# Ledger of designs, part 6: VHH binders against LysM domain-containing GPI-anchored protein 2 (LYM2)

Target 1, 295 residues: LysM domain-containing GPI-anchored protein 2 (LYM2), of Arabidopsis thaliana (Mouse-ear cress) (o23006)
Amino acid sequence: QMTGNFNCSGSTSTCQSLVGYSSKNATTLRNIQTLFAVKNLRSILGANNLPLNTSRDQRVNPNQVVRVPIHCSCSNGTGVSNRDIEYTIKKDDILSFVATEIFGGLVTYEKISEVNKIPDPNKIEIGQKFWIPLPCSCDKLNGEDVVHYAHVVKLGSSLGEIAAQFGTDNTTLAQLNGIIGDSQLLADKPLDVPLKACSSSVRKDSLDAPLLLSNNSYVFTANNCVKCTCDALKNWTLSCQSSSEIKPSNWQTCPPFSQCDGALLNASCRQPRDCVYAGYSNQTIFTTASPACPD

## First folded at step 17 (VHH)

Design j2 (from m4 with H102W)
Fold by OpenDDE, look of step 17:
Structure j2 (fold): chain B 295 residues (1-295), chain A 119 residues (1-119)
Amino acid sequence: as target 1 above (295 residues)
Amino acid sequence: DVQLVESGGGLVQPGGSLRLSCVASGFTFSDYWMGWVRQAPGKGLEWVSDIYRGGSTDYADSVKGRFAISRDNAKNTLYLQMNRLKPEDTAVYYCAKANDEWVSPYDYAGQGTQVTVSS
């Protein structure tokens, strides 16, 4: 495995992933939004479980990590961000600086050079736009849904420490990243960290499938008509509710939730199952019976 | 309201070609990257191809080298040239608009056009 590459076996060709961005200098959410070509600030807010009314000008301190959502595509066993993330070369920019400092070590200048077919990485010009291939993955982990998070390893860190931080184990991290142990852990390089995702009842034919949300995060889906949240304390079950917090996209008005497909009362449950979000299409928001029995 | 209308599907023999079109309305077409997805019988949605605002393209491994995505912003139209079609390409093909939110790459898709590859 090439340094900085995340494995993507192709279970899903595209998905959403996260990267941990930190800057050596103070910055703002606005700057981060621009840097990673995030169209709506809400995407960043949701990934970090920040209130919707959070200011775009909110200060981000040096070395503070902000989770940034990215669109992931898998090709030839490797996952990379889509070509939506581009960087325009500025005066006095050095490609290595762009990689290590501007993008916080999430990518190498070699990888940037490779994917953009730059003949000489030392000969870049002001105004040139380069695709930034951030590492990501869409793979399940041992059959479980996870959100892949690119964590830039700090000098002196161990797999155990990182695992503890993100609620996994050192063996899983080592295997996922194709390393034997701490001796092969590289500082200032991205590490693939699997974040557990809340269970979802979203249909396979839904545009938001698979709906993967990690703990302590939220997203707007179904053209902003549905807000979904993930809380480990709620049995790792995705909670999706009708929302009017933001204006719907693509639709003039939010359609009502459809009637639940299937039987809400099952012989296996003492109480009727809850009706849960199951995705959307066209002008319809789908629902289904929860797989879990109410307590 | 956003509308995406696909056309150009049909029945073809293996090795044949089709050209799909998608006419977009209800949004500024040029401001969005667009994509094609497909759904085969009994399967979920599968990503096929994307074209970005700057004209860059991307393809699923399964169609790379055979399919070509393009766009005409003046006509608000997305295209998918499909060559060397295989039976496994049989699916309903949807054009899709990029999502402004993180939750998914697309937030709207058309009604789809059926592509059937069979001898």
Scores: ipSAE 0.777, ipTM 0.892, lowest interface PAE 0.6, mean pLDDT 92
Fold by ESMFold2, look of step 18:
Structure j2 (fold): chain B 295 residues (1-295), chain A 119 residues (1-119)
Amino acid sequence: as target 1 above (295 residues)
Amino acid sequence: DVQLVESGGGLVQPGGSLRLSCVASGFTFSDYWMGWVRQAPGKGLEWVSDIYRGGSTDYADSVKGRFAISRDNAKNTLYLQMNRLKPEDTAVYYCAKANDEWVSPYDYAGQGTQVTVSS
C-alpha cells in the first residue's frame, strides 16, 4: 500500500533516516518521543530545527508534520526501522487503527503483521508488543548519499508540489519510487523523498561518517561536543562548531579541537579557508581546512 | 568514562566457531541497544548485528543464520556467537553503543578484537 517500495539493496545496510509524522488529533512532542522510542527529545528538536529549550509538552496541532529520526535497517531489498520502535496493544486497538491513526499512515497493518509473524491480524490481545516497521532506505541516489524521508502523501498532492517542497525534481522523485506520474500517488501513504544533504569535510574513518544532515536541521555529534547545522542558504555547507550546551556523552570532558596548520589555511587558493570539523574517533576530534583548494 | 572491552577473537579455520564478548561500563547498559560492526583490512566499517532493549535482534544479510547476538544486562556484557565462519568474515570486530543523537547509529566503539578465518 505504499506508493514507493523504499528499496534498500545497496552496499549500506544500516543508516539514519527520517519519517514525517502527523496525527489527526492534537498531541505533544513528549507523546511523539515516546511513540517512536526516541532517547532524547533533542533528536526530534534538531530534525525540526527547534530550539533546545523547547518543552516536551509543546502542542503539536492536528495534521502538523513533525520529522522523526529513525534508525534504518535493510533486509531482503527493503528498508524498515530497526526493532527499537515497538507498540503495546491497548484496549480496543486493531492493527489497521494502529497503522493509520496511531502511526499516521507511515506503516500498513499488513507490514506490522508480516514482520511480527502474526498468524491472524484480527486476533490480537491487550498488552502484546509489536515491532513497528517504519519505511526507510539507505540507498544512494545517482551515486550520492541522500537523507531518505518518508513523506505521507496528502490527498490532492502532485509529484511536482512534493518535489518543490523538498528540493528535488519530479523525474527524480518518480524514478526513485518506481512511478510514472501523479495518478500513481497513493494519498495517506508514504513516499520515499530524497533530501539533499549538506557538504561536509567529515573523514571516511569518522564514527559519524558519512555525516548526512538535511536542510533546516541540526545535530550533536562527537559525543555532544560538536553541534552541526545544515542551511541551504549557507551554500549547502555543513557548519559545525564546538559546543558546551550538552554534557559529553562518552567522554569526561570534550577533547580540544586539533589546530589546523597555518600553511594549510593560507595556501594560495582562490578563496579563504577555515579550520572545520572533520569527524571524530574515540579519543579525538579531527579538523581540516575547507574548502578544498581547486586544482 | 564509557568503556567497551572486546575479547574472544583469534585464528580459526573455515567452518569454525568463535564467541566474542564485550564488557561495558560507564553507562546504564540496559538503556541502550547495542551492536557489532567489523572492519576488514583496507575497508570501511560494516554493520554486523544489533540487539535491542527488549531482546529482539537484527542481522546483516551476510551473517544471517550463522551469527547470534545476545546480551546479559546483569553482567553488562554483549556477545556475538559466530558459526560456520568464512574467510570473508576476517576483520576486526567492534562492539558499539547506540547513539543518543540522530547523526549516526553508534557514538562509541571498543578497541576491537581480531578475527582471522584462514585455512
Scores: ipSAE 0.619, ipTM 0.826, lowest interface PAE 1.8, mean pLDDT 87

Design j4 (from m4 with D31N)
Fold by OpenDDE, fold request of step 20:
Structure j4 (fold): chain B 295 residues (1-295), chain A 119 residues (1-119)
Amino acid sequence: as target 1 above (295 residues)
Amino acid sequence: DVQLVESGGGLVQPGGSLRLSCVASGFTFSNYWMGWVRQAPGKGLEWVSDIYRGGSTDYADSVKGRFAISRDNAKNTLYLQMNRLKPEDTAVYYCAKANDEHVSPYDYAGQGTQVTVSS
C-alpha cells in the first residue's frame, strides 16, 4: 500500500529526484525556492524548462504544480531527501498542517516526527527547525535510468490517468508503489512516478553521476560550465554544451572540453559518433565518443 | 580558488582505525554542508557521509555506526573518524563541497587520500 515511502535499493545510494509541489494558495517561485532550500532558482527553472530570466517573483497560481529538484539518498531500502531541507516552526504552526498544506502533502507529520525524534508532534515550539524528509528514489526501472517524481495524487484520479499523464503504464505505477490497483490509490499522498530520462555518457567517477534529466528539462553542471538539456525529440539523448550563461563556480574560468582524440574515427564503428560530455574532475571536463561501438 | 586537501589515509589492518582530515579554502566553509565520498578500485564514487551547516550528520548504510563525520568551522576543517575498518572500506577518500546546483550533491572534491585495509 501507499505509505509515503519510496523504495530505493542499495545499487545507487545518492541521486537527484523531483517532487511536484502545489499550494492551495497563490505563491511565488521565490517562496518555493526558500521552502525547499534551493540555493539557485535556476535549478527550479531547469526542472520546469523555464527561461533563465524568469523572475523570482513570478506568481504561481493555486494548485499549479511546480517541479522541485531534491538531493536523494537511499538508506535501509528507502529514499529520502537530504537534511538540507528544513522547516522553521512559526507562530501557530501545526505539524500536520506543515505536512499537508505547507509542503503540499509530499510528506506526513508522522514521518517528520519520526525522523526528527519529536516526542509529541502536538508540542512544537516556535523557532524549532525540523528536517523535512521528502520521498525519492535512485532506482533504475527495469535496467533503465529514470527520474523519480513524487506526484501528489489528486482526488478522483486513477492510475491510468496518471500513467498517461507522465508517459508510463498502470502496471509499472502499481508495482513501483506496491499497490494492486486503483482501489489502493490514495488521494493527497505522494506516488512514485518514474519519468523517462535521457541517455547520459557521464562517467561513474564524476561528481555529477548519475546525471538524470527528464524530458523538457535542463541543468548546469561542471561548476556551471556545462549546460545539459533533455528532449525526447532528440532521441532521448542528453545534449550537453559548453556554457557561459552563468559564472563558473569553484573555477576561475571554464576549462575546455577534452578532445575525443580520434576515437570518433574508430573504424570498428559503422556509424558516425559524436564527442559528448562525460563528466568532470578537478579542473578537467571529460568527453567520450558516443554512441559506443557495437560489439 | 577553491581547495580541498585531504590527509590521514594509510594502511591499516581490519578492525583498525583512521582519522581523515580535510582543509578547505577559497570559500566560506561554514556556509556549506560537506561530505565524504570514496572510490574503490574499479568502482564509481560512493557516498560515505554528510555533515550539514547546523551540525546534523548522515551516513551511508555501509559505514553507519563505524564512521563519524565532524567539522571545525574555525579551522575550515572536515574530519572523518573511521573505526572498525573492513577490507571493503579500501578506497580513495575525497572531501566534497556541497553543490549550489541541484544536479549533484557536490560540485568540488579534493585530490583524495588513500585508505587501504588489509591483513
Scores: ipSAE 0.917, ipTM 0.958, lowest interface PAE 0.5, mean pLDDT 94
Fold by ESMFold2, fold request of step 20:
Structure j4 (fold): chain B 295 residues (1-295), chain A 119 residues (1-119)
Amino acid sequence: as target 1 above (295 residues)
Amino acid sequence: DVQLVESGGGLVQPGGSLRLSCVASGFTFSNYWMGWVRQAPGKGLEWVSDIYRGGSTDYADSVKGRFAISRDNAKNTLYLQMNRLKPEDTAVYYCAKANDEHVSPYDYAGQGTQVTVSS
């Protein structure tokens, strides 16, 4: 059943997740950035495969969907965005308007009231700040990494149309959301859509693990020293390259993007191997030979 | 350069307590939410707790009610009070800084401090 909560009960309790935001009114990337507390616009740009030089004031048309990455934390079997996403009550706001119109139906006013322990949802005051608990999940799907995407269902949609749009199938969508078919698909409510993630060689002990990137998007990782892209046309394999496009965030200079040992790349495994990004730690960017040798 | 220096780890018996500290430098500490992650032998990183700029906190289910995260912005210091410790809490504990990018929750972690819970 589409409760507005996404199941998150696996072993991974924090991750990047993704929401699809739209507004009935025109807005700007700057306003979306502020609304979702996204510190660097490029996180939104990468999630939408937009150029780095895209203006913060670029118009977003009514009902245009912008993908916004969020930090997901899981507790008690559900996932919600972290507490840094909050909304300050303005003149004439009521919680239902905030949930439906400001946040595009991604949350309910009941959930906002619950997590903020609001005694009376009808007695909110200008200037109050409320945590906005966006739905998300870090669960694997059938043992595989996915990007959980909160898709607000359009009136008249079918599971088949949504499955085709996002590269999944009816059965997967129905099972993931605890429904059996279109009759239980609720318009204007978020649906948990599992986007396929590019395969990654990132080490489990890297701060960017798991590096979850869906088709037609990019991210900067390793303190902005590495740009990673996911493209279905490249066999769903994460492509990461050193980058000097952005000043390093926590380092004065980018560490060298180490090359793999030539002997390791040329090992006789009866298949070719590449030297690929494997994560980072402190002042070190790791690489490894991939794919692994088959047994 | 950003630095995070953890301390306070050690050997403790089951049921015991330990307080970890993390001193931060090279960035404006009060502008970032902070967290603790841990790595058990042979495992990947496991999230433990976060504390936000306004003082709100979140905890992994495995540590709720036993661990308490706190911060002192005037001293650029993050803390983790660990009570009722269990052998499964044995790990290297890392202080971690929130990521300005959304590729991951954290973009920098310290060297870690070893916590061992054993008779």
Scores: ipSAE 0.742, ipTM 0.879, lowest interface PAE 1.0, mean pLDDT 90
Fold by ESMFold2, fold request of step 20:
Structure j4 (fold): chain B 295 residues (1-295), chain A 119 residues (1-119)
Amino acid sequence: as target 1 above (295 residues)
Amino acid sequence: DVQLVESGGGLVQPGGSLRLSCVASGFTFSNYWMGWVRQAPGKGLEWVSDIYRGGSTDYADSVKGRFAISRDNAKNTLYLQMNRLKPEDTAVYYCAKANDEHVSPYDYAGQGTQVTVSS
């Protein structure tokens, strides 16, 4: 059943996840950034493959979906956004309005009430701050990394349409969401949609592991010293390059890349493997021999 | 430069307790939520706990009810009280600073402190 909770019981307990936000009224990227407590707009820009110089005042049309990255934490078999996302109650707010209209149906007022231990959801006061528990997951799908995307179902949708739109299949959507068919799809509720992630060579001991990036998006990692892109047309392989587009966040200057770890000669390749981004530490950006053969 | 210096690790028997400290410098400590991650031998990083700017906390299932995270903003110090320790808690524990980007929850971690739980 579409309970509003996403299953998260695998070995990975934190990750980047993604929600699809829309509003019935026009808004701006600035308003969305504020609503989801996104520190730097470029995290939203990258999730939507928008240019770095996109204005925060860019208009978002009614019902236009903007993908918003969130930090996911998994506990007791379910995933929710971490406590970074808070909403401050304003004049005339009620929790059901906050859930459905302000947060686009991504959460229920019952879930907001539950995680905040609100004694009476009908008796809230202006200025109260509540954690907004957006649904997410860090689970692998059939042993493969995916980006779990919270898709708010539109009235009249089918599993087949959603599967085609996002590059997955009916059976997977049904199983992940505990439903058996279209009759159990609930409009205006979040559905867990597994977006294929580009393959990554990032070490499991790097702070950016697991590096989960879906098609047609980019991120900055390694304290803004590395830009990574995911493009299905490039064989679903994460492409990461050094970048000077943004000032380093914790370093005065970007550290040098390490000597490539691993053998560049591989008997199964016609040519030597490339050296690719493998994560970072406080002093070094790591690289390793690519698992993929050159063309 | 940002610095995070963990201390308080050591050898302890199962069922015992240990308190880790992390002293921060090079950034405005009170502006960032902070966390602990750990690395067991041969494994990747595992999230342990977070503490947010408003004082709320969150814990991995494996440590919930046994560990308590806290912070002292006046001393730029993060703490982890670990009670009822188990052999599976053996790891290097890292103090970690919240990321300004959404690629990952943290963008800087210290050198770590070793915790070993053994008879």
Scores: ipSAE 0.688, ipTM 0.860, lowest interface PAE 1.3, mean pLDDT 90
Fold by OpenDDE, look of step 19:
Structure j4 (fold): chain B 295 residues (1-295), chain A 119 residues (1-119)
Amino acid sequence: as target 1 above (295 residues)
Amino acid sequence: DVQLVESGGGLVQPGGSLRLSCVASGFTFSNYWMGWVRQAPGKGLEWVSDIYRGGSTDYADSVKGRFAISRDNAKNTLYLQMNRLKPEDTAVYYCAKANDEHVSPYDYAGQGTQVTVSS
């Protein structure tokens, strides 16, 4: 595994992933949104469990980490952000500076150079646009869905500390990143951290499959007709509800949730199972019986 | 309302070629990257190819070198040239619009067009 590359060799070739962005200088959510080509601020807000009314001009302090969602594409065993994230070279920019400072160490100048087929990374010109290949993954971890989070390793940190911070273990981190231990942990480089995801009943044929949410996050799916939240305190179960908080996209009006099959709800449980969100297609929002019996 | 209408599917022999088309309406086509996904029998949706606003393209490993995605913004049309088709390419192919929300790559897809590769 090349330094800074995340493994992506699973059956899913595209998914949503997260990167932890921090700037040495104060910035704003707006700037971060622009930098990572996030169309709607609420995507960042959801990833950080911030209220929808959060200002775009909200200050982000130096070294404050903001989780930024990215579209991940896997190719040749490696996952990278899609080609929608581009950086335009400015006056006096150095590619290494772009990598380490502008993008907070989430990518290397070598990787940028490679994917953009830059003949000489020292000969870049103002106005040039380069694809920024942020590391990501769509792989399951031991058969379970996880949200891959690119964590930039802080100087002096250990696998144990990082594992504890993100609710995983040293062995998992080491294995996932192809390292033996702390001796191979590199500061200021991205580390693939698997975040536990809430269980989802979203169908494989749904446009939003897989629906991967980590703890303390929310998303709007089904063309903004459904709000899903992930809370570990709620048994790591994805909670998806009809929402009118945002105007629907692609649809004029939100269709109603399909009715759950009563037979399924009443099957094999003492109490009827919950009717839960199961994805969407065209103009249909699907539902299904929750796999777990109510307590 | 957003509409994506696929066409060009059909039955073809292994090694054959097809060209899919997708006509988009109800949104500013040129402002979105577009993609193709497919669903084989008994399987989930599989990513095939993307074309971005700037014209750059990306492909799943399974179709690299065989498929070519393109777009005509003036016609609001997305294309997928499929060459050297294999039986494993058999699927319903969907034209898909990029999602403005970072929930999934796409937020809307057409009805699909059936591609069957068989001897």
Scores: ipSAE 0.834, ipTM 0.914, lowest interface PAE 0.6, mean pLDDT 94

